# VH-VL binders against q96il0, part 68

Target 1, 167 residues: q96il0
Amino acid sequence: APERGAERRDTAPSGVSRFCPPRKSCHDWIGPPDKYSNLRPVHFYIPENESPLEQKLRKLRQETQEWNQQFWANQNLTFSKEKEEFIHSRLKTKGLGLRTESGQKATLNAEEMADFYKEFLSKNFQKHMYYNRDWYKRNFAITFFMGKVALERIWNKLKQKQKKRSN
Short names: E, the ipSAE of ESMFold2; O, the ipSAE of OpenDDE; V2, 0.75 times the mean of E and O plus 0.25 times the DockQ between their complexes.

## First folded at step 3 (VH-VL)

Design j4 (framework fv_ebrasodebart)
Fold by ESMFold2-Fast, scan of step 3:
Structure j4 (fold): chain C 167 residues (1-167), chain A 121 residues (1-121), chain B 108 residues (1-108)
Amino acid sequence: as target 1 above (167 residues)
Amino acid sequence: QIQLVQSGAEVKKPGASVKVSCKASGYTFTRYYISWVRQAPGQGLEWMGWISGYSGDTNYAQKLQGRVTMTTDTSTSTAYMELRSLRSDDTAVYYCARHIPYDQSKGFDYWGQGTLVTVSS
Amino acid sequence: QAVLTQPPSVSVSPGQTASITCSGDNLGSKYAYWYQQKPGQSPVLVMYQDTKRPSGIPERFSASNSGNTATLTISGTQAMDEADYYCQTWDDSTGYEVFGGGTKLTVL
């Protein structure tokens, strides 16, 4: 079936999912989550006869993906470092060691960690606000160009159908 | 400028391990994969495996599975390749090269300068 | 599993056209890539995605890929083109990158 065609499936000959698709794939492929951003990268298919409009859309999507991955990788790293520093600082203030008697990492309770989360969110509020604004702008642009590409493809199919009939 | 700079030459005895580094600069490390390719004296290019700068996921050539480990340190934009239980036929120049192993691949467009690993008793 | 076969050597006179072939099962359904390697140097990408030339590679380099055979063509071959040439593709069953055995181009 078309919906269950070989190109739609991402499977090895043994029936196991493939790790990467063929390079001449007719479809975009979604990769494994990035270690730092925890976002899945999309590997974009480039058609042989890509129109200028299709190229603009693809480049916009690629640039948006790169921007998004960079933002979240940096954000996640910052969160992890500041969390560890906060825990260390609070344990030192209480006169407690960084490790329990059993050698496990000493932790703070949920109520104490709530203080960190509130501080982190407050500290990063402006950064997240600008991120959301840029994200909306990028998604609006992508949606707009997706619409234009769809219309272009409809017109091209109509023109191609006319040429075939004219022969 | 886009550059891949590898660690210096190594001389090892059979049974030892070697770890070669490849430091990337001039591009977004997490956008690309790094492949390792070796070349024995007077022989052709042999692909060893790749590692994702995105996820750290790896894919190793069957011949080397169990002996090779590839890792990355994204904070320093560095890829590593460790080969264990070295044999005399592991003597080769080891290259790192960047690529994307999917539809948009431009091939291995940038290569490191190579690292000579000599395995001799 | 993909296996790429290249002739071990090709010889041409200066100014003549060199043709280097790379054969593999259903290779035309995959992208082929070509690398030039001179003694003591790292490989240099000279052709990508079957027919495309990187910036800085002379127009005399061209390539094709159809059926089971990819071909690198160097028109008006010059002494500086003397090198080892490797084709490369991707194996869709394993996800492995695969190199051909290499062809030594001699310009006499």
Scores: ipSAE 0.000, ipTM 0.466, lowest interface PAE 14.9, mean pLDDT 80

Design j5 (framework fv_ebrasodebart)
Fold by ESMFold2-Fast, scan of step 3:
Structure j5 (fold): chain C 167 residues (1-167), chain A 121 residues (1-121), chain B 108 residues (1-108)
Amino acid sequence: as target 1 above (167 residues)
Amino acid sequence: QIQLVQSGAEVKKPGASVKVSCKASGYTFTNYYISWVRQAPGQGLEWMGWISGYSGETNYAQKLQGRVTMTTDTSTSTAYMELRSLRSDDTAVYYCARHIPYDQSKGFDYWGQGTLVTVSS
Amino acid sequence: QAVLTQPPSVSVSPGQTASITCSGDNLGSKYAYWYQQKPGQSPVLVMYQDTKRPSGIPERFSASNSGNTATLTISGTQAMDEADYYCQTWDDSTGYEVFGGGTKLTVL
């Protein structure tokens, strides 16, 4: 079963196009924040003459983005669900309904929510440290390959210049 | 479709080594870790270690340090577990399972079918 | 070293509620997971993050985790629920995954 809101609508083809990256030169584009992760995705431009090294760099960046999006989407879903369950449990304990007299969703005050935040941080804080380690490793790999790509481009320019001089 | 497919059963003599493979498909291999978990006949699940699909970083259970090596081949989305200096008490079904140790939102959500390794003279 | 302790066996009659416990130091401050294993099969995740069910797991499965004890509860137990059940958590300090010793659920 697909996630609610994941279904795409493409029913009006005449003169109406899908939202496209606003880049006439086909460069990388930064999109709107993802609904679940709250992170802005980068849509990578793929050059027609992409080298194997450039492809590896792009794939590393794409995979890192996917990993980062997945982690934060999972964290945000976990936070929201556990917060909701905590609020419902505490309201039940107090003998209160889930809705206020005005029909609004019932909530707890900041002091009552402190217990939830402490529990959530306890369960997740150490995990975030390991996430940061992987983040650093991924960024190191990306930086390393960015350097390799830069050197490849310099070498190719020097080769072209030498070839031109020999004429 | 997410799958972890393991290599076939092995029979080894004491002192030999065994290398079990776990081929992943249907997801981005580099975004997950692979754990190896074994189960001796009639016994419970014993965690052996995990390896990052991205960095190749490993973490081995203390009991197995010095005898186990875990590796990956990202080009084939395959994880490997090699256990050396085999003894009769290494006889077990060996499982691979995917997870992210620091993001346990789904635990070990996909497992391989298991590989029986029998160590006998 | 973190250790998770489970009773070796639990027996219930069909339709009754089965309760399987998992004990570990300050386990309630960590996420607990539960796996079902039938003979000749790989383990199947039945509960994750203390209380949550994966898609395809019946509503009769529920779980809790507080203090030192996580509990898997199977309401209206059916013959098909007969299996070995394992709890699991992650040790932040070592990065080790830790499994309980397993509980054989018998439905008589």
Scores: ipSAE 0.361, ipTM 0.751, lowest interface PAE 3.5, mean pLDDT 85

Design j6 (framework fv_ebrasodebart; at its last look DockQ between E and O 0.39; V2 from the best seeds 0.00; counts 0 for: pae E 3.7 > 2)
Fold by OpenDDE, look of step 4:
Structure j6 (fold): chain C 167 residues (1-167), chain A 121 residues (1-121), chain B 108 residues (1-108)
Amino acid sequence: as target 1 above (167 residues)
Amino acid sequence: QIQLVQSGAEVKKPGASVKVSCKASGYTFTNYYISWVRQAPGQGLEWMGWISGYSGDTNYAQKLQGRVTMTTDTSTSTAYMELRSLRSDDTAVYYCARHIPYDQSKGFDYWGQGTLVTVSS
Amino acid sequence: QAVLTQPPSVSVSPGQTASITCSGDNLGDKYAYWYQQKPGQSPVLVMYQDTKRPSGIPERFSASNSGNTATLTISGTQAMDEADYYCQTWDDSTGYEVFGGGTKLTVL
């Protein structure tokens, strides 16, 4: 029975970075660039006494990271695929092969590629607008919660100092 | 598995309001948008609006401005669509649909089963 | 507001190629999406980003988008392909999603 080639479901790479930091890390760890998004994933440290506010911040950062990883992974994939299709289509139209006489991958000239970029940007304009909007909102929220966490930490330190002075 | 499960059919009188729910599962709700699309009997698809699962930002079709409100509950991964001042021409099947993240631009890849709203005197 | 125009109906014999057009101003500068809807069912995405096919959609489905016209092509049309087909895009100025009027495909 011929093994039906498992159609590689182009499952959008689940943006879950497979990066696992060392078990003993007490800090946020930055991994190598993801192969699809080219973004460096951050593994967020979870302290034993994580406050509810710290937890909220961590979750928001994690969610935003996943969101960004997915966006750029898919963007890069889409761009690469469409670029290749465009090149192939144009070469075919010109009656040219996909490879030069020297065996190199045939390419289009800068003018022809400019048309591709223009079209690609046009088609993806709305996507980029929405991305940018959400990016700002997410980062604003993160910054806001970072401030809150900082204040909480300061307050907790002050309380501890007062308690030590009273004893 | 990704699913959108909508609330059951509704029968309303003219001038009343209806609120339809759409419970999402199998994905990170806050990373996507939900659109609402309705279809009157024997008619085409009509986009009503979208809502961000993250920010709650909305964009409503001009025709429905002032009558439609979309909301989300991120804790339950549920989207809601309320339509007020119902008229007979609002009789339709209402669908929620997931937007693929704008990075993929895959349109509406998952749909709810639809909710029939009947407006009758 | 962007308007997408589809023929109200298209008929094809089994095994023949069906072509459904969707016309809109500068549609080629945007992505087109296609949905199949069978009676009593929710719409199903059959094509996205002009030419891309979701997982689970048969290879006989293809699409193109150029100029002012997007085209859904079903090669070797089968009886099961009988459905309403809707094209969809967006309006950049409003952010509205825009559906075509739909095309009923009949397989004779």
Scores: ipSAE 0.440, ipTM 0.807, lowest interface PAE 1.3, mean pLDDT 89
Fold by ESMFold2, look of step 4:
Parts: structure tokens; sequence; C-alpha cells
Structure j6 (fold): chain C 167 residues (1-167), chain A 121 residues (1-121), chain B 108 residues (1-108)
């Protein structure tokens, strides 16, 4: 099993950044922005002696993060696809190609693109209203359970202080 | 693997009620809606309503308002649809299907296997 | 209330291109979805958000949505594509999901 013997290891002075939580951690971790949603995921800590209330709060936060990540990943993909289709349609109406004479992707000026942004927001308005309603419901529930966990922890500490004084 | 497994076929008399279950697995139940869709023999798909897996909010098709009740049990990841005052034209296969309302998701991307409800005198 | 109209049937020869239409007022202002249903089976999503294809759906399936009409196109049609096809969208005012009447595709 010795690794010694004719082995040469090259070490680059500058490394490539990688986000990787430690195998054992007692804290939540915030990762880099997700490629699709642009949201930073939280990697939740699970303590060995997690109370039922603490477990419910963690699951609620995990589920809400997954929901939020999925919504914005889907919305970003929809936005990108429809932006490309809008540009293509307007270029075709003008009798222009998809690429300039230099080979770059042809695009539209800011005034033309403003019409796309207005149309996209209008088309997706109801989806965002349902998202906002559910977002507020979820965040209220999370805040409520965070308060309950905080009170549970305060009561436990007060009970420990009372037991310490009896000794 | 994402699955929606429905309860078995039922035979009912006119005027009775039926309650169909839809057990979800392989995904976070509270992050999605469940729609119920029925299909009478030889007919097309008819949307009945949806229920939020998170809040339990519902939206029922106008034709069925007053006769249908949809519920969920988040502890078992199960959706239920109850149809009351059954009549012969309620004979159909009843499907549950997963989605997020409007166009924020990939439509009805997973469907249950269907539950045949036969209403006979 | 939105209404989606589909032809009741479409017939094509094997290897030819099938085209199934779905008509509704201002359908192009919304997203259109397509489902395939084979006899005795649950519907399967084959196109979503007008032009997008789910993973696992063959590239011969494509779709478009403009004006009042969405169209599902199957190139190189095979016998296994014989099924009922439904379009779907939503009603702006009620939030109801709306299905078309369905189109039976027959491959002769």
Amino acid sequence: as target 1 above (167 residues)
Amino acid sequence: QIQLVQSGAEVKKPGASVKVSCKASGYTFTNYYISWVRQAPGQGLEWMGWISGYSGDTNYAQKLQGRVTMTTDTSTSTAYMELRSLRSDDTAVYYCARHIPYDQSKGFDYWGQGTLVTVSS
Amino acid sequence: QAVLTQPPSVSVSPGQTASITCSGDNLGDKYAYWYQQKPGQSPVLVMYQDTKRPSGIPERFSASNSGNTATLTISGTQAMDEADYYCQTWDDSTGYEVFGGGTKLTVL
C-alpha cells in the first residue's frame, strides 16, 4: 500500500475554486449561485439530537428552497428562450439574418428590446402573482417556526440554569 | 422516481359519493399542485380542479362546483378527490396529475394510472 | 372562458409528416401544451410552453404557437405514434386549465 516510489506530484500555485462543505459540520452552509436559478443554495445542518420542532423547521426551509430554486430556474429558462425567439422573429420581419456580416449574433436596439421586456412581464403576470402569494405564505410559516424554535431553546436554557442553582 | 399511485376502481349507484386517492412519491409534495382530470368512455379529457400541496387552496371547475371536494394529507403525500351526488354521466376514468399552475412548470408532467368509477343503477 | 378546438381525426401514411392543430382565441398570448394518450394508458406530456420538448420525447415531435393556433408536428410518423393528442392551455380570467377536444391520429 505505500504510495512512495517513482511518483511525481505537480502542484499548481494557483488553485481552482471549488465549494464543498466539510463532511461533518455543525452549521448551515451557503453555496455559490445555482447555474439555472441564480440563487445561492443553503446546505442545511442536521444535528444528532434535533427536536421534532427543529426538524419541522428544517424540512420547511429545505422544501421552500427547492420550490424557490425550481421557480426561478424555470422562469430564467423561459425568459432566455422567449428572448431568443423575439429577436429571431423581429430580425426575420426586417429581412435580416441571425448573424451580422462579422459572424456575431444579430440583436435589436434598446428600444426594440424594451417591447420584449414589457410583453414578457405581461404574459407572465399571473404566474408571478401566484408565486408571490405562495412565497409570502411560506415565509410567514418559516418565521413563525423560527420563533417557536427560539422559544424552545430559551426555555431549555432556563431549565438548565434552574437545575444548576439547585446544586 | 416520481410516481402518482391512485386507488382502485369503484362501482357506485346514482346518488352515492366516491373518494379517489392519489399517493405521490419521489418529489416534494408541498411544492406542487395536483389537478384532477376525468375522461368519460370514448370522450376527451375534462379538467375538474386543482389543489395546492402546500396550502390546500383549491380551484374547482364551474360545472362541478358544489359536488366536488379536494383535500390533501401532507404527512402521507396524498391528494383526495370526492365527488358527491353521482349520476350516470359521472362514469369515467379519474386521473390525478402534478403541476404548478399556469406556465411556470412543464405542464402536467406526471399522471396517475387512472381510477375507473362506474355509476350504474 | 377559453375553448380549444381540435380536428377530431387526422390520418397519415407511415413516414409522412402529421400536423395536428389546436385553435383558441388569442392562444398565442399564452403557453400551449401537448399530450399523447394511447388506448388504456394515461396521457403523456410531449410538448410544453409552445415549442419545448421534454427529455425522452423523440426529436420528430415539434410544435408552434402563434396567433389563434398551436400546431403539433410529427415528422417521420411511425405506427407507435398512433394515439389521441390533446392540446392544453389556461383561462386568463378563471385560472382554469383547459383541454382541447382531442385528435385521433391514425397511421395507415
Scores: ipSAE 0.306, ipTM 0.709, lowest interface PAE 3.7, mean pLDDT 84
Fold by ESMFold2-Fast, scan of step 3:
Structure j6 (fold): chain C 167 residues (1-167), chain A 121 residues (1-121), chain B 108 residues (1-108)
Amino acid sequence: as target 1 above (167 residues)
Amino acid sequence: QIQLVQSGAEVKKPGASVKVSCKASGYTFTNYYISWVRQAPGQGLEWMGWISGYSGDTNYAQKLQGRVTMTTDTSTSTAYMELRSLRSDDTAVYYCARHIPYDQSKGFDYWGQGTLVTVSS
Amino acid sequence: QAVLTQPPSVSVSPGQTASITCSGDNLGDKYAYWYQQKPGQSPVLVMYQDTKRPSGIPERFSASNSGNTATLTISGTQAMDEADYYCQTWDDSTGYEVFGGGTKLTVL
């Protein structure tokens, strides 16, 4: 069983947090949910005898993970920031402060928040179709290369079996 | 540092083709799209199309469909834009710019320096 | 295709507020972006997602987008702000990026 090592979160240049798996990991490692994207990142183990095809698959999966984490981190940050701005704007319009007389955060009722959700969905929903198209293309490519890797492994096993029979 | 570096100025005759390159550095090329935007002398910005750095999917402006082809070479992080059957009104500065069309937080945040293409007899 | 309309020119005195408008059908239902272009230079992103400033853009730049009109506002306008300004959005039906015609800001 692999030992549990150090775990850390760093902000990537794209604004997506990172995790660092155990120093002596010999398997793929699944981290905790990223603070910004809320997706669980996977650290890919690199074997010493990795084939070029296996390397291509791993890099494709790593690039896809970075793309997904970047997209969802940006979406979540946009949602949170615009929600806060909307609440502050509506409270200002009503002549209310950010805190109630009891010192609690001032909030909007469900009817008022419905306006925000309608606006946010309007601005973002249609573009999710293009995101989904890219997501399907990336998953298709990953599946295709997983199939190629599987065939390579089958072929290598067949070659090993033939060598054993010939020797 | 993030930068987009374009090929040098071109002078072409009507009916010829031109191919402009845009070399990206400082970011994961496959996670962004590249748009091409041109600007005729004294005129505004005209969007020509975009290409995915990942899939090579393209979307071309209606006016240019049939004359423009966009490609990428992911091994060199380079985008290309080829415009065929050149006319004098294709004389413009051609820009590449990175973005993600469906990520609302991304405008065209980095641009190439521009490539002047002059079409004259 | 969506069409974005900008005034061709706006003039303002140094230290005054400049307002540049961009009009398009239901523009407020989309995000608007703004670019500054000085002669001989590439455009520079100055506002994104209607109201947000990129790092390095002075806080005197602000913007709004509501109904059919997006507005770029430059408070305390300086000579260095003299440039062409372009608004930009996306057409959902085509996936096309759309630029406004541009506004030349003159600081007299």
Scores: ipSAE 0.525, ipTM 0.793, lowest interface PAE 2.1, mean pLDDT 86
ESMFold2 (binder alone), look of step 4: mean pLDDT 95; pTM 0.964

Design j7 (framework fv_ebrasodebart; at its last look DockQ between E and O 0.53; V2 from the best seeds 0.00; counts 0 for: pae E 2.5 > 2)
Fold by ESMFold2, look of step 4:
Structure j7 (fold): chain C 167 residues (1-167), chain A 121 residues (1-121), chain B 108 residues (1-108)
Amino acid sequence: as target 1 above (167 residues)
Amino acid sequence: QIQLVQSGAEVKKPGASVKVSCKASGYTFTNYYISWVRQAPGQGLEWMGWISGYSGDTNYAQKLQGRVTMTTDTSTSTAYMELRSLRSDDTAVYYCARHIPYDQSKGFDYWGQGTLVTVSS
Amino acid sequence: QAVLTQPPSVSVSPGQTASITCSGDNLGSKYAYWYQQKPGQSPVLVMYQDTRRPSGIPERFSASNSGNTATLTISGTQAMDEADYYCQTWDDSTGYEVFGGGTKLTVL
């Protein structure tokens, strides 16, 4: 029920307003956080005269966003499912019910949950190591190409200034 | 939609080299790894190594270190595996396989059709 | 280095439950993956991360992993399930992928 309630509220009651940029927007724009990844997607502007460097930077940013969204959506799901499975298994081993006297889901205390966090980190260590390595590589590349685009734009501005002086 | 299409079967002499291609389609090639896995006739699966579609970083199985080279061409979404100094026990079907996208684990969710490499006398 | 051991074969009658085991040191502390391979075909992922099923794999496939043993279970086994099945994990020290030797499932 609480998941269906949230989803039901997200599915368009009367009077809901959504921002949509014009078809010919000249700017990137940022959407709301994705429900599963908690990351805000960027919707990239593609100019008519995009340079080869600008195109490479935009594609790199788009691909990196897709990669990052997929990682965190999956990681959040994996964590949530494995946490519930761990709690269920430990309660069953202790001979306890899955619900408290009040009907709420039974939980484990912090000491009991420490085993889950240790096991989850250990089991997922290699995945996070590769994610961190790839994250640094991708962000370094993005920063590098941002610098190259910035220099390209400065050079073009200087050419425009030089041309005005020659007249 | 997602496909890995490999190059055709090859027959080689001992001491030669072979280069197998794996053309990917239907997904963002640079966001995944490609692993190469081989299977000798009547035998099980043997992992050879992987390559990152983004960086070109590789990790080769120790028994093949020095004999194998894996590369990518991101402009064509194609991975390559070259095995040198071929021996008769390198006769196998060679597969390329993509790693699962959602948890960065090394599960292999899509496989190429396989490429038979025969090394004889 | 990690080694995964599977029985060479398992036989079941149609409609019965097949269980294929995969044994390795500390396998329960890592994720296990399962692949199905029919004759002349490439492998197909049927289970990942111990218990997860990819989209398109029938619900009769399930799996578990605890202690030193992962188990692939096929309930209501059908003739089309006759295939070789491989488990897979990684070696902690090298990061290499490791496959089990494979199990031939026969449906009599």
Scores: ipSAE 0.452, ipTM 0.750, lowest interface PAE 2.5, mean pLDDT 84
Fold by OpenDDE, look of step 4:
Structure j7 (fold): chain C 167 residues (1-167), chain A 121 residues (1-121), chain B 108 residues (1-108)
Amino acid sequence: as target 1 above (167 residues)
Amino acid sequence: QIQLVQSGAEVKKPGASVKVSCKASGYTFTNYYISWVRQAPGQGLEWMGWISGYSGDTNYAQKLQGRVTMTTDTSTSTAYMELRSLRSDDTAVYYCARHIPYDQSKGFDYWGQGTLVTVSS
Amino acid sequence: QAVLTQPPSVSVSPGQTASITCSGDNLGSKYAYWYQQKPGQSPVLVMYQDTRRPSGIPERFSASNSGNTATLTISGTQAMDEADYYCQTWDDSTGYEVFGGGTKLTVL
């Protein structure tokens, strides 16, 4: 029975990094670059006594990471596919094969590729604009919450010192 | 499984307001946009606007400016669309639809089941 | 505002190839999306980013975008493909989403 070639489900991989840090890690762990997005996933440590503010920050960071992973995974996939299609189409139009006489993958010249890049950028312009906007908003929020968490930690340390002096 | 579940059918009088809900599940709500699209009986699809699940930023169709308000509740992963000053020509099936994040540009990949709003005197 | 123009109807015999066009200014510089809508049902995304097919959509569905015209092609059209088809894009100036007028595909 001929093995039905597994149709590569071009489902953009659900950006859930399969990276699992060591169970005993008490710190945020940075994984290897994701194969699709090329972004390094961060596994966020969850302290036993996580404050509501720390939890909010962690969730925001996790969501933002997922958001970024999805964006870049899809962007890279789209770029690669469209580039390949463009090359194939142009080679076909020229009556050229997909491989050179030396067996190398046939490529287009820089001028022809410039047309591809221009078109690709044009099609993705709005996408990039919205991405950038949301990226700034998310990072601003993360930074803001990081500041709040830092202040909370300072305050808690001061309270503990006062309690130790009174005893 | 990703689902968008809308509120039930509404019957309203001219000049009234209607608020339709769209509860999202199966994905990170804040990482996507929700668009609202309506369809009058026997007519085509009309885009009404979108809202960001993260920021709550909105963009409304010019025709509906001043009459439409879109909101989100991130705690319940629910989007709302309110249409005010209802007219007979607002009689339509209203759909919510998920926007794939701009990076995926997958259009409206998931749709609610639709909510019939009937405006009758 | 960007306007997308579709033929109001297209008829095809079973097993034949159906072609639905969507024309708009600078559509070739944007991505086109296609939706299928059957009577009494919600629209279903059938093509995205000009040529990409969502999971679960049959291979007989394909699309292209050239110049100012996007085209949805259904090869080996089946009775179940009878539906309204809408193209969609966006307006760069406003950020509005824009639908075509829709095309009724009839399988004779």
Scores: ipSAE 0.541, ipTM 0.833, lowest interface PAE 1.2, mean pLDDT 89
Fold by ESMFold2-Fast, scan of step 3:
Structure j7 (fold): chain C 167 residues (1-167), chain A 121 residues (1-121), chain B 108 residues (1-108)
Amino acid sequence: as target 1 above (167 residues)
Amino acid sequence: QIQLVQSGAEVKKPGASVKVSCKASGYTFTNYYISWVRQAPGQGLEWMGWISGYSGDTNYAQKLQGRVTMTTDTSTSTAYMELRSLRSDDTAVYYCARHIPYDQSKGFDYWGQGTLVTVSS
Amino acid sequence: QAVLTQPPSVSVSPGQTASITCSGDNLGSKYAYWYQQKPGQSPVLVMYQDTRRPSGIPERFSASNSGNTATLTISGTQAMDEADYYCQTWDDSTGYEVFGGGTKLTVL
């Protein structure tokens, strides 16, 4: 489809027009922490000459990042919700208000909160073990494909050098 | 939009095998597991097993060990469930459903439409 | 035998509160889920993570999970709520998913 609005680049008025396409950069961009997961997202650079193997590695890394961010966002929300519910439940049972005299959120003492942490750990401990198993498998796959990409790049450079030297 | 679309109804004879497919769309297939759940006519839901969309790791209900195999094709975002040595009591509607077993905020939130498998002589 | 036990049927009059129980050893130490299934349809998630309601599920649906018993509560029950209801949990020691036997809710 035709581009709408041709790209405009202003050059120096001196009348020396030396336009060359900008050199390609080969780096990813790292964003600010996500509000829910508290993880920094990586925006992947896509090279113009990306090989099928490089594309597979990039997609694998993108999918892993999405999975990781989803898990931690859900974990953080779950922890916050269950903590709030536990505090509200205990305060209602004691006949106490949800706010202090100063208007701040009422909280339970450390001994009472220990009950919550023990219950939360019990409910989530083995869940984290399964998460870690999948995390290791994803990292293994990423490392494997990183190795394949590295070998592909080395082989291509060697083939190119041999063609240049060979007469 | 998130969808799980299953293959059509099958009629099989006892001793045969059946392979049901479940094509996922609208989400990153490799970030979820697919469970297979069956329901005999007039009966409740029976979990059969799950498979990782990423690793292909499986976990099968003990009752079905040796008869069931679950696979995935990540290139087509499709999960498969093959049940062998069919018996009349395998007659059921077979469902696929997405989830993440260790992410409890992800119950079985999307289900396929179901595939009726009838085993009759 | 199913690890999770539900009553096979519950009857309630329109506008009244229906309670469906799901019992299992130490169920309160696990997360419980609830599904609604109408004839000829796939199950629909109505409650997740013990007490949480998905978008689109009416506020009259609520649930609890403590000790050995999870309970789905439907306040102001309507004719449209007539369905089979299944509880479900994940056994993280085996990785197995477990469904209750199901409860047929009749609104008459």
Scores: ipSAE 0.528, ipTM 0.781, lowest interface PAE 2.1, mean pLDDT 85
ESMFold2 (binder alone), look of step 4: mean pLDDT 95; pTM 0.963

